VH-VL binders against a0flq6r38to208. Designs and how they scored, part 6

Target 1, 171 residues: a0flq6r38to208
Amino acid sequence: EARQFEDQHLIFSAPTSAGKSIVAELLSWKVASTGRKVLFVLPYISVAREKLHQIQRCWRRDDISVCGFIGPQASNPNEWLGAVCTIEKAASLTNRALSEDWFEEIGMIVVDEMHMVFDSSRGAHIEHMLSKVLLWNQSALEKVRIIGMSATIPELYRIGKWLDGAKVFEA
Key: E = the ipSAE of ESMFold2; O = the ipSAE of OpenDDE; V2 = 0.75 times the mean of E and O plus 0.25 times the DockQ between their complexes.

## First folded at step 4 (VH-VL)

Design a22 (framework fv_imvotamab_arm2)
Fold by ESMFold2-Fast, scan of step 4:
Structure a22 (fold): chain C 171 residues (1-171), chain A 120 residues (1-120), chain B 112 residues (1-112)
Amino acid sequence: as target 1 above (171 residues)
Amino acid sequence: EVQLVQSGAEVKKPGESLKISCKGSGYSFTSYWIGWVRQMPGKGLEWMGIIYPGDSDTRYSPSFQGQVTISADKSITTAYLQWSSLKASDTAMYYCARDSWLDYGLFDYWGQGTLVTVSS
Amino acid sequence: DIVMTQTPLSSPVTLGQPASISCRSSQSLVHSDGNTYLSWLQQRPGQPPRLLIYKISNRFSGVPDRFSGSGAGTDFTLKISRVEAEDVGVYYCMQATQFPYTFGGGTKVEIK
C-alpha cells in the first residue's frame, strides 16, 4: 500500500540563483492538458504577475485558460484550468473550492518558496491550505498532487515528512 | 474539526496487560506526530514518547523505554500505548496529543485522557 | 535530558492583577534551525492541557492577548497581564528542542 510514483508529492530544491524547475512546469502542463485544475502559489504580487504571464504564454497553443488571483481583478472569471495566486488568495480559492464542491477538479498545487511554511503569519496560510489538501487526499480517488519548490535548507526534509512522505529532490 | 478521542477508563491488577487507544479525525493522520503524556494523580506532566504514523518512526523518553510500547494503525487512524505487565505505579491519567513536523512541541490538539488505575 | 525548572510552585493572584511565571532550562533551547521550541500549556481543573504559546512568544489560535511569552536561551517567562477567573489552573512550560521532550514542574495559578 505504498504510494504510487504518480501520486507522490514532490519537493524540488535548488539554489535561489539556479532559477525555476522545468520539471514542475512540465508536470503542471500535463495535469492541465487532461482537463484538471492547477494552482500556482507564489509569495509576492510581482512574482505572481510574472508567473501568470509566463504560464499564459506557454499554454496559449493548447487553448488552456489561465487566470490570475493576485488582486481583486480576475483575468478570466468564468472558466480556467490554471490559476496563479498569491499565498492568501490561494488559501481563499481552495476554501471556496471546498465550500462550492469543485475541489475534486484540482489536480495539482505548485507552491513556490515552500520554505516560507516555516514563517509566521504567511506560513500559517500555506500550512492551513495544504493541510486541507492532505485531508482531502485521505479519502479521494483522484488525489491533489503538491509540488513544492524551495531554496536548499537543512530542514527541507521536515516539509517532506509533513506532506505525507513527499519525495525530495536536491540539485 | 480536528479531534483526538481516547479509549475509556481502565481498572487493572498488577501483572495484567493493557492497550489504550487514541483515534484521530479531521486531519491527515499520517502527516503529524502523536505524543503520549502521563500525569500521575496530583502530579505534573511527563512526556513518554511520540510516533509519526506515516512511517512508524517512534521515539521514547529514556524513563519509559522498555516500560511501554507506542504503535499506530494508519488504516483506522489510531495510535496506541501498551503495557505487557502493569504495576501499581502506572496508575495515572494518560493523554495523547498531536505534534507537528513544522513546529516541534506544538501540541495543538489533545485527547480527553484515559484514566488507568492499577490496584490489587 | 534537558531539565526544565519552573517557578513559583503556586501563584495566588487577585482578580485583575498580573501574574508572571518563570521557566529555566539546564541547556540552551536554541535548535539547529535557529528556532527555540519552548511552549506554554494551561491545564484547567479536570481538563486536558491546552496549548497557549509556542516558540517562546507566539499565541496559539483563540488564546487571549493578555497572555504573552518572552525569553531566550535558557530563561523564559509567561505573563498574564490581567488575571481572570477562567485563568485558574496549572501552567507548564515544555521544551521540544531535543528528544526527550521535557516539562517544567508546573505553576498553580489561583484567585485569592
Scores: ipSAE 0.653, ipTM 0.863, lowest interface PAE 1.9, mean pLDDT 89

Design a23 (framework fv_imvotamab_arm2)
Fold by ESMFold2-Fast, scan of step 4:
Structure a23 (fold): chain C 171 residues (1-171), chain A 120 residues (1-120), chain B 112 residues (1-112)
Amino acid sequence: as target 1 above (171 residues)
Amino acid sequence: EVQLVQSGAEVKKPGESLKISCKGSGYSFTSYWIGWVRQMPGKGLEWMGIIYPGDSDTRYSPSFQGQVTISADKSITTAYLQWSSLKASDTAMYYCARDSWLGYGLFDYWGQGTLVTVSS
Amino acid sequence: DIVMTQTPLSSPVTLGQPASISCRSSQSLVHSDGNTYLSWLQQRPGQPPRLLIYKISNRFSGVPDRFSGSGAGTDFTLKISRVEAEDVGVYYCMQATQFPYTFGGGTKVEIK
């Protein structure tokens, strides 16, 4: 029963961002501590930069390496367990993971502002990235867990339906 | 790569039953809607209905409600369109097409079509 | 049901010249989420339909930039800036703003 809950994709929804990131942070730390990669996907460079510094500080005591994929800077995919990315960079990174045969090392993808999947310009990047995760999970022994953080929107259940019946928590 | 492969052509008599298939590959089958579209000889496209294989949520065009049944078997990534009793007016090319996860008519990949001929 | 009306029924064009197809809906296609779910499909002789454009003006992957869509509310246009031999076929508009999804009657593009 507990295992069923633990293996589900999750969506956290609240009118403000306060508090909904805490659970995602705890779950992501647990995944990284087991040696699997965690990706944090955020919509804006400034927010991603701050999130990068926050996660680096939080994971410092466990000596877990966290890298940013925000600008044109190159990174070795085998040297980190945490990646803080903008949407477009996350999509690029997951494509590289598939082509370079390290996608199985990814344990979790945390998507901030998940409701942006409805945005036509940037939503396509989120959709294509997560669709590849869902396809991978269909036959993978160790699945990639998707955690979404979203504003409260009328049809949030559609995202839950898409993510294999993800559990939705509304504050 | 994403592919939808449909079953072969059928020649039937009025009153016979029929079930045609559409097998998806190269994507998460349970995460996208599958629609069925009819094209009568020399005519345009008609939307028949859609199904979400993940939970079997199915929507029909009023013109086809009760005339056909749409179903899916996610264990073999296959969607179906079936008739309990065919009519000559069912003679047409039948296409399956993948709709977006939102189900808003973004039919991005199409099957090759199944020609159904119903005559006495 | 939303009725989709396409004009013209046929469009004979000279190679390299532009072509324009119009689509009119019986009611607004603006969804409650603010998006307009109007798509354009191409069907070449003996082939299944192919998605060209979705949400009025967004080109699908692999579709040449000579194809463009425009419009709002109830009036929509598909334009081909320079018709090529491979563009021969029937073009359909489709709405998915509400059930049932409905198609236009089609416009046949031919080379004269």
Scores: ipSAE 0.357, ipTM 0.771, lowest interface PAE 3.6, mean pLDDT 88

Design a24 (framework fv_imvotamab_arm2; at its last look DockQ between E and O 0.73; V2 from the best seeds 0.00; counts 0 for: pae E 5.2 > 2)
Fold by ESMFold2-Fast, scan of step 4:
Structure a24 (fold): chain C 171 residues (1-171), chain A 120 residues (1-120), chain B 112 residues (1-112)
Amino acid sequence: as target 1 above (171 residues)
Amino acid sequence: EVQLVQSGAEVKKPGESLKISCKGSGYSFTSYWIGWVRQMPGKGLEWMGIIYPGDSDTRYSPSFQGQVTISADKSITTAYLQWSSLKASDTAMYYCARDSWLHYGLFDYWGQGTLVTVSS
Amino acid sequence: DIVMTQTPLSSPVTLGQPASISCRSSQSLVHSDGNTYLSWLQQRPGQPPRLLIYKISNRFSGVPDRFSGSGAGTDFTLKISRVEAEDVGVYYCMQATQFPYTFGGGTKVEIK
């Protein structure tokens, strides 16, 4: 309820993905409803396609446009409010947002399997993408909020420290 | 894009105080550690300590605890290394380097170094 | 403190030949999280150190493929498959598994 809480980056950890994703989905719907873009970042094509169809169904009644950045086709970046991406596609889309001057339209990035940031290969894409978000937030009037969903690991607090002291919720 | 820029060379006498700086740019300064490394002339690297500017958590090597003070000012994205009283044995090149919460000891970006010469 | 021992002290190499540097720690570098925080740095004459390899074998961005790291536990190796003129310098291993972080003594790679 506090202003501070609403502006903070959040990390959710629970044994099952379904439980931890509900809060992120509600927060992301709220952001999209205000006209700001939301990116969902997932590790695998199959999981991303499932999430894309789920979000499209949930947001259909509010006429909120949701696009997938998973395969070879991409819609005009300025004509959607929700984007469901694989890790590498999200990094590419974020770079495009910076080069095409629409990064300010992004209100939230939701990263599934956040613990994958510790992976040296694919984790580097997550780190580079979110590092740009953190840098943007240093001077931005309205911040891009990062929501992470992670497996329960002892080192989860390190992700919180890296994300400017993000709040960590463990089930 | 990521850069660490250190203050210029210093020439001092034993007993004098000194504060050198390391300014970060091109990244979120409060999301990474800044470590300090000493290299005495013709010798190897020595880890002195480290600070996380986000909350000013600071850790020192036992060899440097009480000999130096590490601090940071996040409003100007600058870390500092300070001596209250220099000794001739402090003559060295001092480097700052960025370290990661995600990969400990990942000194991925380094300052150009500050040469400190302490002589009578 | 963990003591890091590097061999050789100096490695004169003919251009185009391979070079190998060894690093030994006084105790295991396996962190409680399962990772081994062993990195390799290069310092060219008059320049600051540069990260080459982290977590034993992962090349940092922009580091040429000719550099590779290997090892486990207490014994680690940095290999340069084909030494180039720009590779002249001092190479250091470093551990960050526990405080204080410690460096090896360095190995000078020089052209014969």
Scores: ipSAE 0.721, ipTM 0.878, lowest interface PAE 1.4, mean pLDDT 90
Fold by OpenDDE, look of step 5:
Structure a24 (fold): chain C 171 residues (1-171), chain A 120 residues (1-120), chain B 112 residues (1-112)
Amino acid sequence: as target 1 above (171 residues)
Amino acid sequence: EVQLVQSGAEVKKPGESLKISCKGSGYSFTSYWIGWVRQMPGKGLEWMGIIYPGDSDTRYSPSFQGQVTISADKSITTAYLQWSSLKASDTAMYYCARDSWLHYGLFDYWGQGTLVTVSS
Amino acid sequence: DIVMTQTPLSSPVTLGQPASISCRSSQSLVHSDGNTYLSWLQQRPGQPPRLLIYKISNRFSGVPDRFSGSGAGTDFTLKISRVEAEDVGVYYCMQATQFPYTFGGGTKVEIK
């Protein structure tokens, strides 16, 4: 039961991002500390850059390597435990993980602005990427945990339901 | 690749029971709705109902409420449509389809259909 | 229940010419989430339905660009810019804004 709770997907909803971001970062740090990879997915380049620097500073003390996949960049999957990505790059990275057979190394995916999943353009990419994760989890020994951070919106329960009954925290 | 594969054609008599199946593959079965659609010979499409295999949440069209039962077994990624007592008027093609409600709000993938013929 | 009305019932078209199908709903199809869950389906003879357009104007994967959807609120249109032989079949609009989902009566597209 405790393990089930630990593997459960989470959605944090709040008007501001400060509190939910801290929780997500702490949970991510814990995963990274075990040697599993963490993906941070951001909707915009500017936000991704900021997050990259933040996570790098925070994890530097523990010698956890964090890389950015925001623009054209090729990185060795063995050189990092934390990846900060735009939505498009996250999709590409997860596809590579599948094709190069290292998806099992991924422990957590944190998606910021999760409510954008309802958008036509960015939402499609998020849905496609996470759908692959959900499919993977059906047969995986160790599941990839998804954390969504969202604004307060109607129909948030739909995202929770879609993410295998994710625990929803609303502030 | 997302696929829905339905069970084979059925020939039945009035009063008999029937359960047809729809197996999903290539996607997280518990994360998407599965709907059933009836198409009588030479007629249009009729929405019967849908089920969310993740929690068995089931919704019926008022026209089909109490007339059929929709269920799912997520362990084998299969959805079902069943009748307790068939009528001649149940003769039709029955399709299952995946409902991507979150993003598309539509039936994006369809089974090949199951022909059900009920005659004395 | 939301009633979906399609016109025309039948649309004979010359190859290479455009076709247009109308779908009207008895009430607004705008969902509380801001989306309009109006879809267009194609059913070729002897085949299951196929998704063409979702949320009014978005082409589903693999759908040719000669298919386009438009509209808002209660009035929607599917257009085929240049009808090809493979486009013969029945087309349906569908609303998924609220339960029960409902289909239009269908429009048969055939070659003259």
Scores: ipSAE 0.790, ipTM 0.910, lowest interface PAE 0.6, mean pLDDT 93
Fold by ESMFold2, look of step 5:
Structure a24 (fold): chain C 171 residues (1-171), chain A 120 residues (1-120), chain B 112 residues (1-112)
Amino acid sequence: as target 1 above (171 residues)
Amino acid sequence: EVQLVQSGAEVKKPGESLKISCKGSGYSFTSYWIGWVRQMPGKGLEWMGIIYPGDSDTRYSPSFQGQVTISADKSITTAYLQWSSLKASDTAMYYCARDSWLHYGLFDYWGQGTLVTVSS
Amino acid sequence: DIVMTQTPLSSPVTLGQPASISCRSSQSLVHSDGNTYLSWLQQRPGQPPRLLIYKISNRFSGVPDRFSGSGAGTDFTLKISRVEAEDVGVYYCMQATQFPYTFGGGTKVEIK
């Protein structure tokens, strides 16, 4: 019996960060275990660094390489399956993936604090990056799945609609 | 590049039906709302209604409810505005525009317009 | 429906001089989420409208910095700090705070 791949995008809006983090980690690990890349997008360097070390520790036991894009970019795409990025670095990395022809290798993008798409200064990076994913998915054989973790806000249904009918889970 | 390309100008007589089109490209068509805007000769802009092609959720301005039909065919990334029976007062320029919903009323890309002329 | 009133109807201006356009709504445009969904559009002669400003004062990508928006509640202003020849056209305010969306009547900016 093979587990059927689910292409639907997901948004988690729950009071507990630990619960959301564990679900996203399990889903992302499953994608990485199939040999496809997972990008983790976080809003701040300090949070991203902590997440990087956490995921590196957990995934090392499964021989899955994880790289950080939280400062000057130095890593080649063939050196990792997991990437932990700040918002701006994730936008840059996805642009590189398109121009260098490895966007197909991306299986999942996990966006923490997804409600920051509404931020007037930094939200455009998230919006533009995810818009490229949505366009890619229109014709791609291997689609990119978007997982969002967000604070509870009334605008979440707008994000869900925009992400091609993403399923919104509220606590 | 995000583009909205509309069908060509139309010259019609009162009572005829008409369907004009707006083809989107360069973005995920099913992820953005498409709105229709009327501009009568020498006049300002009027919001007619909006459709979400992903599920065909359609909303009309009260002024246009029952006067036109807004639809979309996501397989060819095209939105439509149609009349069952045109009137001379329907003479206008009609624009389609993409509405992101991320920032309410952010009509960030517009079609070139379709001139509809209805004369007896 | 929220009525949007623009003044002036026509704004002839000397090249290089500022222009100011007012927009007044019939009720507050402050949404229940605390945001104000007021935008400004430009329509050059023979062209479709294009977005200039959203949420009162945010300049859309690629819009020159000579365009600025301000205001609150029911009163809003678009300013062009130094009018250039390419700025000739009609400017519209639009509210999306509540359905149906509504436009102002437009203000024609022209070079004297």
Scores: ipSAE 0.203, ipTM 0.697, lowest interface PAE 5.2, mean pLDDT 87
ESMFold2 (binder alone), look of step 5: mean pLDDT 92; pTM 0.941

Design a25 (framework fv_imvotamab_arm2)
Fold by ESMFold2-Fast, scan of step 4:
Structure a25 (fold): chain C 171 residues (1-171), chain A 120 residues (1-120), chain B 112 residues (1-112)
Amino acid sequence: as target 1 above (171 residues)
Amino acid sequence: EVQLVQSGAEVKKPGESLKISCKGSGYSFTSYWIGWVRQMPGKGLEWMGIIYPGDSDTRYSPSFQGQVTISADKSITTAYLQWSSLKASDTAMYYCARDSWLEYDLFDYWGQGTLVTVSS
Amino acid sequence: DIVMTQTPLSSPVTLGQPASISCRSSQSLVHSDGNTYLSWLQQRPGQPPRLLIYKISNRFSGVPDRFSGSGAGTDFTLKISRVEAEDVGVYYCMQATQFPYTFGGGTKVEIK
């Protein structure tokens, strides 16, 4: 029972978004501390840069490498356990993981503004990326966990059903 | 123009409380850390701690943990350094400095300093 | 804590001559992200510190090209190719690779 919760995809929603990021950050830190990769996916460069600095700050003391994939200046580091990405960069990085055969190293993908999957033209990138994760998980021994953070919208439960029955938590 | 403006000089007695300020302007206050640095008369620089005003995450040097409190009020773009009970050994110049060590220049802009004198 | 050691403690120089300051860290300053967070600060008498160089060798805005930084790992150097009167002051290296940030003891640059 409890074990099912640990492996299940999760979606968190709250009007102010303030409290929902803490849980995702703690879960992601746990994954990274075991040596598996965590991707943070955010819609805008400014928000992604803020998240990059926040995660680097939190994980710095544990010597966990966190890199930004936010623009053309991305340093393309060979080693990282945390990646903070804009949507398009995350989709590109996920495709690279599949083609270069390191997708199994990914333990978690945290998608901020998950509601954009259905109400934005950029949602197609999120949908394609997460669809590939779901396909991978069908046969993988080590599954990739999806954590979504979203505004409260009627379609949240539809997203949850699509993400293999993800648990939805609303404030 | 990026500026950090610190509060004026203070003269205190041992045991008194004190709170000094550092007001940022000309930039997005919540996008940068603010660090505090002590310089005792005639001595070098000592890093005290740092705060991220966006969420008030604060990191202290072990030498200053429990000795001071660093805080920030993003609504008025101001960071603070506070003592509950001053000691004569707290006599020093205190600087605040802006920090974005991973993206921008580290401690790129500094306040003018606040001289704190603690004597009986 | 990472210990930062600067040499020399003082550097009297003749105007127009070069000056060199060394900084050594007690452990590697290479962060897990691949960057080295080694900076150089200048403090003129009675003034707050001023950033000169960040990430080993990058000059901060407005810093003259006569200042240059170099090094890797644990050994770093700040060079002033031609010392001017305005360069009198104390120079500090600083690491921000891990908390707590630490400073070198300072090198006083004075005109002979």
Scores: ipSAE 0.006, ipTM 0.499, lowest interface PAE 12.6, mean pLDDT 83

Design a26 (framework fv_imvotamab_arm2)
Fold by ESMFold2-Fast, scan of step 4:
Structure a26 (fold): chain C 171 residues (1-171), chain A 120 residues (1-120), chain B 112 residues (1-112)
Amino acid sequence: as target 1 above (171 residues)
Amino acid sequence: EVQLVQSGAEVKKPGESLKISCKGSGYSFTSYWIGWVRQMPGKGLEWMGIIYPGDSDTRYSPSFQGQVTISADKSITTAYLQWSSLKASDTAMYYCARDSWLEYSLFDYWGQGTLVTVSS
Amino acid sequence: DIVMTQTPLSSPVTLGQPASISCRSSQSLVHSDGNTYLSWLQQRPGQPPRLLIYKISNRFSGVPDRFSGSGAGTDFTLKISRVEAEDVGVYYCMQATQFPYTFGGGTKVEIK
């Protein structure tokens, strides 16, 4: 099922958070396994820390390096393929990737709680970050794929159109 | 830097056709709506319509429906406003503006305007 | 169509004094999603419009904090707490709750 959507942005929506993450996790593992970077963007430190430990455990078998960009004290190792970030840290990291010429190495960005893009303060960081990704993709040889996980809201179709016609899956 | 750059001023006669342009740069052109706004000399703003360049979904104000055609060419990041037959009452400044799908109708960036003068 | 009515038509203000502009809609601007899509635009002489406020009270990036928006339902207000010389221009309210989008008639702010 995961293989069916390799070249398209995707949005998953379900009442239960756990159910909507499995496809994103499988797709992200596949991208990291090819040597491309994957960013996981989450709204809260506690959720991001849990996700960091989960991904580290799952990817340990393949010796894939995963690091956290979660709090002010987060370390920035050079040699990672997975990055678990809070929203503001992800925005900073993607800006650095553009300025330091390694944005090409990013294969996928997974955004949890995508509906937070409608939040005026933190949503601006998500919008700005993903807008840069979409602009990059217009001329890029290898595109960055965006995977969103969201609450079930009436405005979900608006996010889908914004993400270049992303496929929207509602449970 | 986000920019919308419009075509230059036009001087036309009634009955002539015209197509003016609005070129976007510094952002993902297919991820934002482009709206067109008319401002007649010394008057206020009138919304004409909007287009989503990604799929060409277009919405018109009833007062402009059938009067103009809005289109976009995403390969050159350009939106267009077109008249098949101009009339003197079309004399106005025409603005294009970017509309955020996420912040619904956030006309956050505007073109410099295209002055269209229609007289005999 | 939703009709947007602005008052006053003209507001001469002494530098440093406050200015207040009112906008009234012919029907409620509350969208089915619970948001109110009312914006305020500024147009300085010879320039294109500029976004100041969106969703009633949110200041757009780079807009000074002397500008504030308030209101609900059908009655909305834009306030400039201390008018400065660069604030001269025409101010418009706009609704985007439903198609077609509509503008108020504009209020000219000028220094007395």
Scores: ipSAE 0.005, ipTM 0.595, lowest interface PAE 10.2, mean pLDDT 86

Design a27 (framework fv_imvotamab_arm2)
Fold by ESMFold2-Fast, scan of step 4:
Structure a27 (fold): chain C 171 residues (1-171), chain A 120 residues (1-120), chain B 112 residues (1-112)
Amino acid sequence: as target 1 above (171 residues)
Amino acid sequence: EVQLVQSGAEVKKPGESLKISCKGSGYSFTSYWIGWVRQMPGKGLEWMGIIYPGDSDTRYSPSFQGQVTISADKSITTAYLQWSSLKASDTAMYYCARDSWLEYPLFDYWGQGTLVTVSS
Amino acid sequence: DIVMTQTPLSSPVTLGQPASISCRSSQSLVHSDGNTYLSWLQQRPGQPPRLLIYKISNRFSGVPDRFSGSGAGTDFTLKISRVEAEDVGVYYCMQATQFPYTFGGGTKVEIK
C-alpha cells in the first residue's frame, strides 16, 4: 500500500485516527531511513509529547534520532532525522531550515488535524508553513512530501486542491 | 547588533504613489518576519500586516488589505510598504518591527519610524 | 478581532512611587499551544515603541526588573515598582494570539 503513494501528497480522513496513522508512520519511517528529515506537526503539547515518545520507541531499533520541538526545551536540529513539533514550533523550524540552508534535507512533513488550517490563528501557521513547502517544491529536484490527517469536513477537497492535487482518502 | 533602519520622512500630495523602506541588519533577515505598524498623529498603534522575507508570504490586517502592499527584497535585506494612491488619512508615523511570530518575543526590535505627511 | 482595553487612560505618578496598568481582552488570549501571547510595549516621547514584556511576564533583554507583568486569560497587569523619570511615556498591551494583532488604547505614565 505504501508503494502506491510514494510520490504524491496525501490526506487521510477517518473517524479513528490511531488506526489510520499507521500508514503515515510507515511512510515517514521509510523517508527517515533514507537519511532525510521528517517533521510531525501536532496541535497540542500533550498529543505531541505522546507522539514523540511513540516515534522514539519505534525508530530506536534503526538508530534513528527523534527530537521534540514542543516548548522552550527544543532540541538541536542538526542531530535528528525525526522532529515532533507543535504547530507553532514546526512553523519556526521550517523558517529556520530556509534561513540556515537545510530545507533540502526535509523529505516529509506529517500534519495531524490538518483541518485546523481553517482555524483563524493556528491555521495561519499551518498555511504559511505549507505554502513555503509548496513554493520550495516548485523548483526542487527532490520534493518535500506532505501527509495530512484530518477530520472529515466538506472543505477537505479545497485542502487537497491547494496541496498540488493531493489524494484524499475518506473512511 | 540588531537594527532596523527606515527611509526618511516623506511629504506627498493626495493621489501620489509612495514606497517606504525598512532595512534589517545584524541578524539573519530571512529567519524573521517584518511587521508594519501605523500611528496616526496623537493616536495609538495599529497593526497593518507582516511579511516573511524568505518567500514574501504576507498577512494583512483586514482594515489595511487592499490599501497598501507589503513586500521584501531579501538580497538587500529590505522590507517595503507601498501605496498606489495616497490619501490625506494616510498621514501618520509608520514603524517596521521584527517578529518571529511565535518563536521569539514579538516585535522585539523596531525601526525609528518614517513620518508620511499627505497634504495639498 | 480581539479588542484590548487598557485602564487607566493616564497615570500621573510621583517619582519613586509604583504604577499599575490594567489590560483586558474581549476573549481569552490562551493559544491552543498553551501559551498566552500578551506583550507590553513602552513608547517614550518622540521615540519608537520598545518591547518590555512578552508572554505575560517575561522581561525582554535590557528591561529593568522594576517592570513586571502578570495575569491570565483575559486580565493582565503591568507594574512599575518605582517609577523613574525615564519611564515617562505611553504603555501599550498587545495580543498576538490571533490575527489580526491588536493593541490596547495606551496608558500615559507621567510625573508631576
Scores: ipSAE 0.000, ipTM 0.464, lowest interface PAE 18.0, mean pLDDT 83

